# Ledger of designs, part 9: VH-VL binders against UPF0179 protein Maeo_1037

Target 1, 145 residues: UPF0179 protein Maeo_1037, of Methanococcus aeolicus (a6uvu3)
Amino acid sequence: MDKRITLIGSKIAKTGNEFIYCGVLEECSECRFKKICHDGLIVGKRYRIVSVRSAKHPCIAYGDGVKVIEVEPSNNFTILIESKKALEGLTLSHSDIQCNNILCKYYNLCHSEGMPEKYKIMELHEKIKCPKGNSLIKATVSTIN
Key: E = the ipSAE of ESMFold2; O = the ipSAE of ESMFold2 at other seeds; V2 = 0.75 times the mean of E and O plus 0.25 times the DockQ between their complexes.

## First folded at step 2 (VH-VL; framework fv_nezutatug)

Design n8b (from n8 with heavy chain G32D; at its last look DockQ between E and O 0.02; V2 from the best seeds 0.00; counts 0 for: pae O 9.1 > 2, placed apart)
Fold by ESMFold2 at other seeds, look of step 2:
Structure n8b (fold): chain C 145 residues (1-145), chain A 124 residues (1-124), chain B 107 residues (1-107)
Amino acid sequence: as target 1 above (145 residues)
Amino acid sequence: QVQLQESGPGLVKPSQTLSLTCTVSGYSISTDYYWHWIRQHPGKGLEWIGSIFHSGDTDYNPSLKSLVTISADTSKNQFSLKLSSVTAADTAVYYCARDYIGSEWDSPYYMDVWGQGTTVTVSS
Amino acid sequence: DIQMTQSPSSVSASVGDRVTITCKASQGISTYVAWYQQKPGKAPEPLIYDASTLQSGVPSRFSGSGSGTDFTLTISSLQPEDFATYYCQQAYSFPPTFGQGTKLEIK
């Protein structure tokens, strides 16, 4: 299954939400929940929340407390890729799309947070007409480990 | 007008290495496109062999990966195919081709310009 | 590998006829299909890309359609120069693969 129990701030504890685990905060070193919060999570790894327990617990790092959640690894991302490079099954080196239009509806797909140097194309979706004229395809990709 | 022309031996003995060269005229192979090798077996359809980008990056048909090498010589505007340990099953017409250039969308691994083809027979 | 299955394997038709050739993919490939025409002793030549986009210089009597797994090439009124073998090709999944061909012969 590879599912894990951890805690996250109550405001973002919703089924289906994803987060990147950033490691142990300095103020968490003496927390009674430290083991449950942090054991078994990999710094830099993306996780998806699959269940949320309703009770809040106090936490020094989250002012509104935390909730117990069950998570699973999320290796797959949806991003935009140059159409010239896009076949399912190929491994590509990550190359930033040079665009600074933060108001673009596709901005987060062009600038996906936490991308590794290489990824494998798992599935191709629709072609996208970039306002700047770039020929792009929406794709689901997987990190290579 | 871009043109591609295959050259190499028409007859190769089993277990030898088949070596073909594609000479490109009217266009530089140092551009941001893939260059392909495709073959057509007697009485069968077409089979994609592999491709090369001018940087040296290659992609090979998994069925041939351990036997095939594709390389480019940008100073001669040529790219070449080597297929090792050939058998009678490698008898085919061999084509080189350039990636498709679309009017609005760049498209991977479609072919828009083909060479004339060269027949290679593997026989004792 | 994605299998591309063409139907029919062979068609006998007359000048002026309408002909439809089909190509079926073993899985969904969106619109990533090309069609090529090959005359005897010649290299394949592109006709259609992305299922329906006509290559420059190809007569308008050629058209393509389809998405997902089922694709068609249609010739609305056959001309003498259209008697050839036709191939579909997918470019969705690595490696790219071709159909086995459809031979269009004069009746």
Scores: ipSAE 0.006, ipTM 0.648, lowest interface PAE 9.1, mean pLDDT 83
Fold by ESMFold2, look of step 2:
Structure n8b (fold): chain C 145 residues (1-145), chain A 124 residues (1-124), chain B 107 residues (1-107)
Amino acid sequence: as target 1 above (145 residues)
Amino acid sequence: QVQLQESGPGLVKPSQTLSLTCTVSGYSISTDYYWHWIRQHPGKGLEWIGSIFHSGDTDYNPSLKSLVTISADTSKNQFSLKLSSVTAADTAVYYCARDYIGSEWDSPYYMDVWGQGTTVTVSS
Amino acid sequence: DIQMTQSPSSVSASVGDRVTITCKASQGISTYVAWYQQKPGKAPEPLIYDASTLQSGVPSRFSGSGSGTDFTLTISSLQPEDFATYYCQQAYSFPPTFGQGTKLEIK
């Protein structure tokens, strides 16, 4: 709803990228950026980067430093769901896909961080070829709560 | 005391490149400050043009980004503005400025120290 | 871009008067507002950051308030040197943008 200025690691500071705000690290308590980095952000909430300033600043949490960004809340994201559950407009309760293959190219779509308790299927896309044989389809979902 | 002073030609012909330099005294531009260019059109408000950080990284107003270049020469303690393909609409007073630093830096968009400004007229 | 709309465009007032200038943002910007004073032929000078934080050396007759979309600059008792143009500026979103200015004139 609200746009905010914050900072994030330079490697992920690109317009269109999303992240989950995880709160203040202990190392941030003495940081000159503490207020701008954390003010107004809600722990566990997903944000989309809408603009990026080019300058890099040192940060303990990010080895390549951080950049000033503008963000807005993001309620839409792409995940993989079981094809049998996939109907546009349907509201589902969150459930994990049981898979621990971190090297899978679809891993982040199966284990999307910041998932709400419920989501609505907004759009179905292509089925994917799961390395473990799961019948999965790519979907754009919207958070409801 | 930190001081900023703009310099450059006061008259530029249409389609040429406007080139301005800001000379900083009393402080090094190689520090954790953003260095800005802002302009003020005749009888109108202020428009932010862009900024540069000591690393050479730049940010530009999206309305101008294909036309503007900001650079720094740390050995001379200067940063510069080039605005290409100027028209009469680029006639303005041009200011350089340093960002604000309070007890906790809380926005890169505040400006603390301004130069006195230089008038640029774009005319045939 | 966030539009900053100042009101009024000009104010005619006497020494000793109380003057209020307003600035409205086109969206919520928390407290990320600065106010600048510009005298004729001079550069803008900062008065207030973060909606209400008075800069060192600025007389205490200046004050700022507001949050969200509505912000005010107040001069409690005008002095002759206060006749100038005043600008608000949002520092919340890229690119930073300024209000159109409010000219404070002697009556």
Scores: ipSAE 0.007, ipTM 0.582, lowest interface PAE 9.0, mean pLDDT 82
ESMFold2 (binder alone), look of step 2: mean pLDDT 88; pTM 0.916

Design n8s (from n8 with heavy chain W105S; at its last look DockQ between E and O 0.31; V2 from the best seeds 0.00; counts 0 for: pae O 10.8 > 2)
Fold by ESMFold2, look of step 2:
Structure n8s (fold): chain C 145 residues (1-145), chain A 124 residues (1-124), chain B 107 residues (1-107)
Amino acid sequence: as target 1 above (145 residues)
Amino acid sequence: QVQLQESGPGLVKPSQTLSLTCTVSGYSISTGYYWHWIRQHPGKGLEWIGSIFHSGDTDYNPSLKSLVTISADTSKNQFSLKLSSVTAADTAVYYCARDYIGSESDSPYYMDVWGQGTTVTVSS
Amino acid sequence: DIQMTQSPSSVSASVGDRVTITCKASQGISTYVAWYQQKPGKAPEPLIYDASTLQSGVPSRFSGSGSGTDFTLTISSLQPEDFATYYCQQAYSFPPTFGQGTKLEIK
């Protein structure tokens, strides 16, 4: 597993913390750090912070600035799945939610890139109100080995 | 001990393309650093030309953007500058430099390592 | 682009003198200023970053100060090795820009 360099809000930049990469924000489109901040990260994939650098940089998306971090992938992904298919411990074949609404605030969780062909449901979270009317639940899933 | 070294022709004719290479040793260019080209005209100050991230993403000085291409070859641990249609105004010492985004500095464009520089003269 | 204006363009001084070089930004840049020292025939070398923090290995006779638009580099007691050209650089926004330089010469 490759370690990657990225930037994250200074308040959450602590060794051992995990985060889910949710994609490029519109505020980041003109940022000098856009490429480092987002390049090589997979939407919906969980990353663990393995080191934090003390340098703080201004960032429009984070009012207290950002810090450089090194991260490594976690096995776990956060995705949206149909509630009727969702049971903790169940193994499913990957199935993208069929929706073309790229302006949906949940788009990145419905279309997580880099998903394995099969996954195991590790934890179920809150249900999501889908604008299209789908009955969806947020889930942490893990790769099958 | 990170070391940057510029190489390329010292003399280029007007209207030709200037091609320079920066060889990086002691460190990999495929990390999260930005790699820069900066030049210094005779008896004058420093001018930032552009930068590259190892993925191939580039940023160029707006005044030079149509004339400049910066590229990287991670297998050789090198990045390169091409400046097309040169004139005598492009005569300068050319430096490559590293922008270490994880330094103790809060300054996002701080050039913490510089090459030795290579002199390029544009003359007929 | 943010313009960085250095003053003076040249100063003549003797060993032991105190020298002050100023740098003014065309807009507020907080403390995102670096200073570089360049000796003849050599590449620029980092001297100060974040307006006031000395780069490792830089003698304590060098100091930097300022925030907003007005920045100062001070050498408290010149040594023979300090005769060089000094550049400020804004590190606040794209594109990075440099001052025109201040040449410090032997009197």
Scores: ipSAE 0.015, ipTM 0.554, lowest interface PAE 5.8, mean pLDDT 81
Fold by ESMFold2-Fast, scan of step 3:
Formats: C-alpha cells, structure tokens, sequence
Structure n8s (fold): chain C 145 residues (1-145), chain A 124 residues (1-124), chain B 107 residues (1-107)
C-alpha cells in the first residue's frame, strides 16, 4: 500500500493520530514544502500518521512549526459509541456524545474529529467506565461509500 | 406486563405477498429500541428475518432483503412484516419479539418478549 | 455470517441430573450470547444474555459461561419442566444467528 508524506503541526505530529485533509491554504502558496505537504492527498479524506520525522520546520500556518509525517489512508478508526447501538456489521448514523470533560482520558475517542455522517461497525472491543455515567463501548468503524 | 400478538392469514398462495401484524400491549413501541421478526420452519431452528428501530430505520437479514419490508404504526402500537413473492419455503411459524436493550441489557439483538407465533402455510 | 453450532443435538437425562449444553461460534463473539428455552408448541423464552447474566424470573439452577468461541448452558439439578429444546444465539455480528438447537429428553 502507498504511503504519502506531508507536514503537520508539531504538537499533533504523533504516530497513530488521524486527520482530515482540508486542502491548500492561501498562506502556503509560496512555501518551499507546498508540493510535499499537499501532493497526492485528497480533500476531505481521512489519513492516519504512521511515522514522524524528528526535525521541525517553520510554517506560517503553525506557530510551533511542522514535522514531516508519513500517512496512509484511514479506512477504519476507533471511536466510543453507545453500547445500546453496538452490533458488529450494523451501519449507524453518527451522533455526538454530549460531554465537556476535556480531562477525560477517553475524550478524543468520544469526540473524534471528522466523523463521517454514517459508518459501519467492524469490531467491538471493551466496554469503558465513563466518568459521566454513559454506557459506552470501544469500536472499530469504517466509512462507507 | 408487556404482551405481543401476531395476526395474519394462515394460508397464502405462492407468488402472493404475506402480510403479518404484531400488536403490542402494555408497552409503547416508540419507547422501545428494536422490534424483531423471527421465523421457524417445521422441525427446524430459528431464523431472524429483520427488525425496525424506534426511529423507523429497518434492518433485514441479507438472505431476505429484496423480499422483506417491515413497518411500524405507532398510533395503533403495531409493527408489520410483508414478505413478497412467497414460495413453499416460506411455510413457517412467524414470531414477533421485543429487544432486550434498554431494560436489562445495553446490547441490542437479544429478544426478551415473544409473541405466541402464527403459523403460515404457503400452498395452492 | 457467524455459524453457531450446538452439541449435543439431543441429550437424555433424569430429574436431578446436572446437564451441560455447549455452543460454539465460528469466530470470536466475546460474551454476546443468549440462551433460549422452547417447549413444544410454545414460543422461545429467554434464559440468559451476555453469556452469563440470568434473565429476571429464571430459576437459579440455570447458569451460563464462556467467552470467545465456546459457551455452555448448565442446569444444576434438572426439573420436570426443564425438558425442552435449547437454543443459543449470537448478538455480536449482523445478522444475529441461532444454533440448531439441543433437545433435552427424559431418560
């Protein structure tokens, strides 16, 4: 499978992190990394970081600089869903869990960035103890069409 | 407490549409999560046909998807099954059932209350 | 589809016996298994869900165990009303599927 390289903000450049590619910014028109940063990525498509290079580079869009990362298209991703909606193979419409506890270790799984309108449940994992009392289960889901 | 009762024709001719209704008493279908149809061929095991979620969304067994339609009428507290183009292979006892989710289990697709079943024979 | 295979297909036992019925899934299903009892001419009745949780009103002589692919239903001291056909069902993967049934007969 094809790996692509791109650049992303240093603070979020961690193996395993996912992001939605949003396209070329006006501020990047004269950047020497423009081709590397944007070449071969599809606007609106989700990518997963598979490796991170150590060097920081200056970037007008990221005040803390950027790092070179290798990415692959993300077909599957991990989220928390309500247990009552969880059956492997079902296609569900996304509904956000209403919670503002940003210090919760599960916050990012409950508030996954760039969730598709609908997804298919590929695998169910462990139920989690939600500090707010929600009955949640960890699931691997895939985008459809 | 909650009770389900199937109704429909006992005899259906081949190529016709089988129509069954499940009447729910002691519980509102709009407060439940899933409502199921299951069938059992004479002397054989159970086969899940499909379900309807309280929002109206339906899920069908892939083996039957092109032939089956499930709908709900909340004003009558009923949900119904239509099976098109029936053959002798559709001869079975048909059950409706309530999902256990929301009462005792957080997992969907366990059936906690079943109707008594209605026998359908497909014959000329 | 996940195939659920029960063994034995039938078992003969006497009142007071300990009876064990097994159910095997064709792939891992965690603990998402239910057990149902069906008496001749009647609808199935739920006994156990989530592999080991006894449904309200079911006698404590019934118990379930297992995880992954292998599951068991145990009746610790068989009573006359327990002679019936027992079915396992997985609720892990769509569509839900049932085992072929195990008929418990009087010896």
Amino acid sequence: as target 1 above (145 residues)
Amino acid sequence: QVQLQESGPGLVKPSQTLSLTCTVSGYSISTGYYWHWIRQHPGKGLEWIGSIFHSGDTDYNPSLKSLVTISADTSKNQFSLKLSSVTAADTAVYYCARDYIGSESDSPYYMDVWGQGTTVTVSS
Amino acid sequence: DIQMTQSPSSVSASVGDRVTITCKASQGISTYVAWYQQKPGKAPEPLIYDASTLQSGVPSRFSGSGSGTDFTLTISSLQPEDFATYYCQQAYSFPPTFGQGTKLEIK
Scores: ipSAE 0.000, ipTM 0.501, lowest interface PAE 20.6, mean pLDDT 80
Fold by ESMFold2 at other seeds, look of step 2:
Structure n8s (fold): chain C 145 residues (1-145), chain A 124 residues (1-124), chain B 107 residues (1-107)
Amino acid sequence: as target 1 above (145 residues)
Amino acid sequence: QVQLQESGPGLVKPSQTLSLTCTVSGYSISTGYYWHWIRQHPGKGLEWIGSIFHSGDTDYNPSLKSLVTISADTSKNQFSLKLSSVTAADTAVYYCARDYIGSESDSPYYMDVWGQGTTVTVSS
Amino acid sequence: DIQMTQSPSSVSASVGDRVTITCKASQGISTYVAWYQQKPGKAPEPLIYDASTLQSGVPSRFSGSGSGTDFTLTISSLQPEDFATYYCQQAYSFPPTFGQGTKLEIK
């Protein structure tokens, strides 16, 4: 609903992709796009790309350049949660899964940055086979508003 | 359909504050990116005064920075210019303008819609 | 600030003439140039952006070219309504800056 224009690396500038806005880099201080890249975005907030312009611009932060995109806030996240806590409609307090296996194919779903302190389970998906034996289920969750 | 209209006093005394308002119709100022003030003194070219970004941040011409304030009132769909400590050198036609990148242009600095302009005279 | 220098400052020409106005930037600005037409008592009107792209509704007798530091506006066959003042503007960096204008007058 609350759409905004910004720029992002050309390799990840695809409709449907999501990203977490991480703030202004020191290298961006003199960039002519600084305001359009960064104004109106909230550090730590997740955004979904809804349209991509074809023109590519140079950028120090992205070696292959950037593209102008239109984004909207994403209230929905995909994470892994303990199966015993997984009931649709339930509100949970966030806690990290205790695992430091950075080579795990599920690592990013267990260690989602920018998660709110509390979330509501919107949809449950498949259980996954955790290499450490944890009983985990993939879920779509939403920030509480 | 987008229209910009400047309003404010046409005569201002030296040392006072010049205050102008741009009323926007056919478009919401909260969905555009840059809203500009530009002036044109007799016998002088166009001079960019400053802008307000849709987030509320402002940029001012360095030559005027200590004297200029630009603000927005989204409930009235207006943005305003205040220029303090005016002198006869501030006599000019003042324009408001939109700079919107909703077209396929790469740059936010192309002024695609201009107001009609309002003449401000600074005289004792 | 990027200085935009127009030449000539004034042109006297007849209907049907080909007119060329130039604009030089004090540093490279790629193709980020706009051209505006201003008639007496009126606001500037956009003609061209990105050095060569015509605004919608602008007659095809207007064209723009250039990149880097040197830019031109050309009117291929002058019409009575083209007598006006023309401005270039760089759109490359903050703050945006304008040329000093070129007045096109009937001879």
Scores: ipSAE 0.005, ipTM 0.534, lowest interface PAE 10.8, mean pLDDT 80
ESMFold2 (binder alone), look of step 2: mean pLDDT 89; pTM 0.925

## First folded at step 3 (VH-VL)

Design a15 (from n8 with light chain P96L; framework fv_nezutatug)
Fold by ESMFold2-Fast, scan of step 3:
Structure a15 (fold): chain C 145 residues (1-145), chain A 124 residues (1-124), chain B 107 residues (1-107)
Amino acid sequence: as target 1 above (145 residues)
Amino acid sequence: QVQLQESGPGLVKPSQTLSLTCTVSGYSISTGYYWHWIRQHPGKGLEWIGSIFHSGDTDYNPSLKSLVTISADTSKNQFSLKLSSVTAADTAVYYCARDYIGSEWDSPYYMDVWGQGTTVTVSS
Amino acid sequence: DIQMTQSPSSVSASVGDRVTITCKASQGISTYVAWYQQKPGKAPEPLIYDASTLQSGVPSRFSGSGSGTDFTLTISSLQPEDFATYYCQQAYSFPLTFGQGTKLEIK
């Protein structure tokens, strides 16, 4: 089904946010929401939040609790790429940016999980001030497989 | 809009298997999340029998001691209940019900649409 | 299993009365309680879920409250169509369990 409900941390449960589904954790075995939270989602696939429900529910994985959200598969997502590779319409092979700065506010955009082997650059956005000094640009990319 | 209808024999002999089917119209069972069977003994309250999740996973009331099987047939838009080795204690009105967390609830295990109920008498 | 106990088992009331029905769980169930209305010869109909959230289309004279083990269904001004049997149900864990029912009768 195109749209699916699941649960995610209440702090990040915002319409328009995206995430990569990582699979069932050991802590989820006794959870009353296990089936709703996990069944029907594909490990490594990116989803976009299209609606958020108001109630907050307890969750071992999220200290502030979780909310029910409606998601749809997302083939378009935002990453940071080297400026030398930043050409709209170009198809690139994915390669992780070499960086160990886990505390960087851009870390997740540089090290996006679930990236396909190849992607197409759809749109270029603003340049990013990289703490490490790399020339990086925000880009919207599309999966092509 | 959405309608559920129970069907099956109104009379079952002791020790036989009771088989009931719930036919869903106006809504696909594959888009629903939980589907439940509930029964009501004459003049008594409601008893939850079990449920099937849209993935095919089932949950049963332990009080029925492995006598229950619930299954779904998405091609016919139906889900079914089998209760083996019935006794007079299984005489009841049987209801099927939808529990669609994606529609009204943001928490599972609530029944928002019920069938009309079908009366089953276990007697020789 | 979680036991749900309703009080009273029956109540006689007149149109316009305020009616309160209570439901007690044998253990903490947060707010995961639903209330249903059943008229003679008919299937139950949902009234309230998550203890206090009114089902779409249900009149505002119905309200629910409670958390943990103690829950209440209130009808603020009883109408003729409200004479029925009311059931609470815990939605915290399987097996799902219902209260024994409260029959609301005309006085």
Scores: ipSAE 0.374, ipTM 0.726, lowest interface PAE 3.1, mean pLDDT 85

Design a17 (from n8 with heavy chain Y109W; framework fv_nezutatug)
Fold by ESMFold2-Fast, scan of step 3:
Structure a17 (fold): chain C 145 residues (1-145), chain A 124 residues (1-124), chain B 107 residues (1-107)
Amino acid sequence: as target 1 above (145 residues)
Amino acid sequence: QVQLQESGPGLVKPSQTLSLTCTVSGYSISTGYYWHWIRQHPGKGLEWIGSIFHSGDTDYNPSLKSLVTISADTSKNQFSLKLSSVTAADTAVYYCARDYIGSEWDSPWYMDVWGQGTTVTVSS
Amino acid sequence: DIQMTQSPSSVSASVGDRVTITCKASQGISTYVAWYQQKPGKAPEPLIYDASTLQSGVPSRFSGSGSGTDFTLTISSLQPEDFATYYCQQAYSFPPTFGQGTKLEIK
């Protein structure tokens, strides 16, 4: 599908953010937003937030409420990769960066959820300071279906 | 500018199926979120019949659910209403409408564009 | 279902008058109320959504207010083209429901 609206937690509702759609919750059965929030989205598919509307709505699943967002499908996501492997256009197999420091501000970029077996490096960004001393660079990667 | 136009038979016999079509122009039905059917009985207020969502999922007024089917034909830029086993109580003006969600308001069920309405009489 | 009750059922007024129409919901619906205007022989036209937000192109003499269960539509200086039937509608709980209408008539 092209662009469409859905709802997401207000704390993560920022243009440019990406998320993986996880499906409908049982709490949604009587929600007036159920179809807008869920219909037409594919479980496990990645979406990018294109715009965020200002109003905040109550939601049983999100304590701080939800906002309406416009999304588009995305095969791209941001991860951290070893600088020695960082070459635009290169196709890499997923490999673990061993680190169990879940309090690290880079943890989610370093351990991206739903990683495909293979991905292609589309764009390289800035290097980051790794508390464990690894040489890492931020990259936009794409699924290679 | 977007326009909606209802079409179908003006006279239907009791027990038959009423079929109405809404033709959308100036806007693609596939880019809208909800498309509605509403009716108005002679001398009475408005009654929401049902809607079809972008995904093809439908919602029907619980009072009418067993009798109503709404479908969409994106190749013709149309959506349609079928009301089975009609009686004289189904005599009304029938309107189709576009939902405002996706444009400005963050709630479904605000009808921002309406067809001009088509009168349906159920009579033998 | 949420019941929407309008009052009055009809009101007579003169051009230039200030007119108010009230709508009451059978339970709390926050600000999820819309107002429509229907002229004789025509389809309803949108006026207000989210209780107080004017639809694009609607004259500023129209205003809406309220939250919870009590809502009001006001026309500050009635014009000849405003003689019509007005409907409120809740968009809070499925299915959407309309008020019975308020007919605004020439005095």
Scores: ipSAE 0.324, ipTM 0.713, lowest interface PAE 2.9, mean pLDDT 86

Design a22 (from n8 with heavy chain S55E; framework fv_nezutatug)
Fold by ESMFold2-Fast, scan of step 3:
Structure a22 (fold): chain C 145 residues (1-145), chain A 124 residues (1-124), chain B 107 residues (1-107)
Amino acid sequence: as target 1 above (145 residues)
Amino acid sequence: QVQLQESGPGLVKPSQTLSLTCTVSGYSISTGYYWHWIRQHPGKGLEWIGSIFHEGDTDYNPSLKSLVTISADTSKNQFSLKLSSVTAADTAVYYCARDYIGSEWDSPYYMDVWGQGTTVTVSS
Amino acid sequence: DIQMTQSPSSVSASVGDRVTITCKASQGISTYVAWYQQKPGKAPEPLIYDASTLQSGVPSRFSGSGSGTDFTLTISSLQPEDFATYYCQQAYSFPPTFGQGTKLEIK
């Protein structure tokens, strides 16, 4: 599979981050970067950032500007799940862990952006001691259907 | 004290749908995690059929997936199994079971409370 | 699917004997094994989960051990009520699978 080059908001332009492409915004119709930014991305498909270029560029859609990133399609990602729910190969409906501690080092794994409604557990990793008291396990999950 | 009780017809004709219900007492289905159906063919071992998570997600043994439907009625504190297009090979004792309720750190799919079992014979 | 193979298929023993039943997984399953006891005409009852943790109320003569692919259930001093069929089960990977069973018979 081919890697693609695109642009994304500077705040989220970090290697390893994933996102679901949601289509073009109305403001992007006249954007100077429209061709490179949206060309070759499939609406509803998840992508993983594999590299980030350092320069920031202005863009109407993102107030703090955008960075050039290389992406590859991804149908798997890492999240934290309640241990009692987690069995390798099992299909689960997504449910967020109720926690507002945005400073927690595990926050992004508990509140993964763009989670599908259902996913399949591909691999279970280490159990995580949650500061709030949740019994969690790190998992690699894949979209299904 | 939690108890599970299977109910349904003891005789089913080939090609018909087998329908079984598990009634749970002393414990709410909504409180547990997974609720399981397991069967045992005459003189053989145990075969897991499928489960339902208390919030509605179902998982079926891949060998039976196209034939199995599991559903739950939390207002009646029951969950049910339907197995379509039965043959003599579906003759078995059918059990319902609760997923192990121990530590939040424990894995799912250990069964700690089982119903008594109901014998189903598929015969003309 | 992960295949669970028990040995022996049957064993004859006397009260007071030490009995060992083994269970082999076709691939590594860490410690995610449960053991069940089934008496004639009854539903299975849990004995052990997570390879070595005794279920509450199970007599201390029962013990489990093992990790990876090889697991053992031991009854240190067999009692009359222990004559039953024993099953191992993996809870590592979907779908859960059971061993074929080991029938413990009176000698």
Scores: ipSAE 0.370, ipTM 0.738, lowest interface PAE 3.1, mean pLDDT 83

Design a23 (from n8 with heavy chain T58E; framework fv_nezutatug)
Fold by ESMFold2-Fast, scan of step 3:
Structure a23 (fold): chain C 145 residues (1-145), chain A 124 residues (1-124), chain B 107 residues (1-107)
Amino acid sequence: as target 1 above (145 residues)
Amino acid sequence: QVQLQESGPGLVKPSQTLSLTCTVSGYSISTGYYWHWIRQHPGKGLEWIGSIFHSGDEDYNPSLKSLVTISADTSKNQFSLKLSSVTAADTAVYYCARDYIGSEWDSPYYMDVWGQGTTVTVSS
Amino acid sequence: DIQMTQSPSSVSASVGDRVTITCKASQGISTYVAWYQQKPGKAPEPLIYDASTLQSGVPSRFSGSGSGTDFTLTISSLQPEDFATYYCQQAYSFPPTFGQGTKLEIK
């Protein structure tokens, strides 16, 4: 019961992904999924996706639709780090990648809100070539402060 | 060309703090990634002590963490090592080194430029 | 910590010989291995990084191979300047660790 059900954009609805819950949007007031999407979540709190259901549903906020997900509160984060900075077990201070491309699909992983001042790299995942030319790696990090 | 040069006392008494400085020339500390301290005990292999990222993040070998402090002084283009409560076991050649600056895809913690080393003897 | 074990601890060879030095990691480290050469009284110098990539300026007689846990440094035809101690190092997991070294001696 510690798990909550919500909906999130289909493209980002992947087990292991994390997000900060930002609250109810104006366009949600007439949405039939409003209760499922928003009930039980705390504004500003980070959640981890623990399972994803296959069916897509329409959403005003997401052009590609949404999927039902199960989430739990997270002390871990999924972020993108420059490959040259990332070594499993290292402790790093959070530093946003200098980029103003707010339309990039990776923007939120590069500019994650709610990141602690310091974190420890727990696991390195796939390498990603940034549209701006940065060589990045996806990482699971743990809060240290 | 980039050069690193260690400096500090060659003799330190037991229980004192060992202080070493690495002076970097031909390259800005603020431009690099990690800056490392490594030591080599007489007749033995290499032991990584710790590093500092140019922004100030410090990481230390867990075996030495409570005894080691690394700091950077960008105005002097130097970074320094302090090792507290030294014993005879801390007798070694101490090296500073720059993190490898080759491919952006490579892991950090390869060391491409090393200082010449400075010998430190801990003895009464 | 990941333990790096080199074999042999020492090897005696003659100029022109092919020499092989092995390094074994206590757990899988992909290709995140570097090799260093250290001459008596001098600082280590990088030879190879990412298991098989030769550092700029290093002679082509040096080569590296391996992935996972087993890594090899090969010198195809020894030159007089190659007599030194060789160290492997992993850069996969914190803290970085070095092998104990392999001393390459004149036969």
Scores: ipSAE 0.348, ipTM 0.725, lowest interface PAE 3.5, mean pLDDT 84

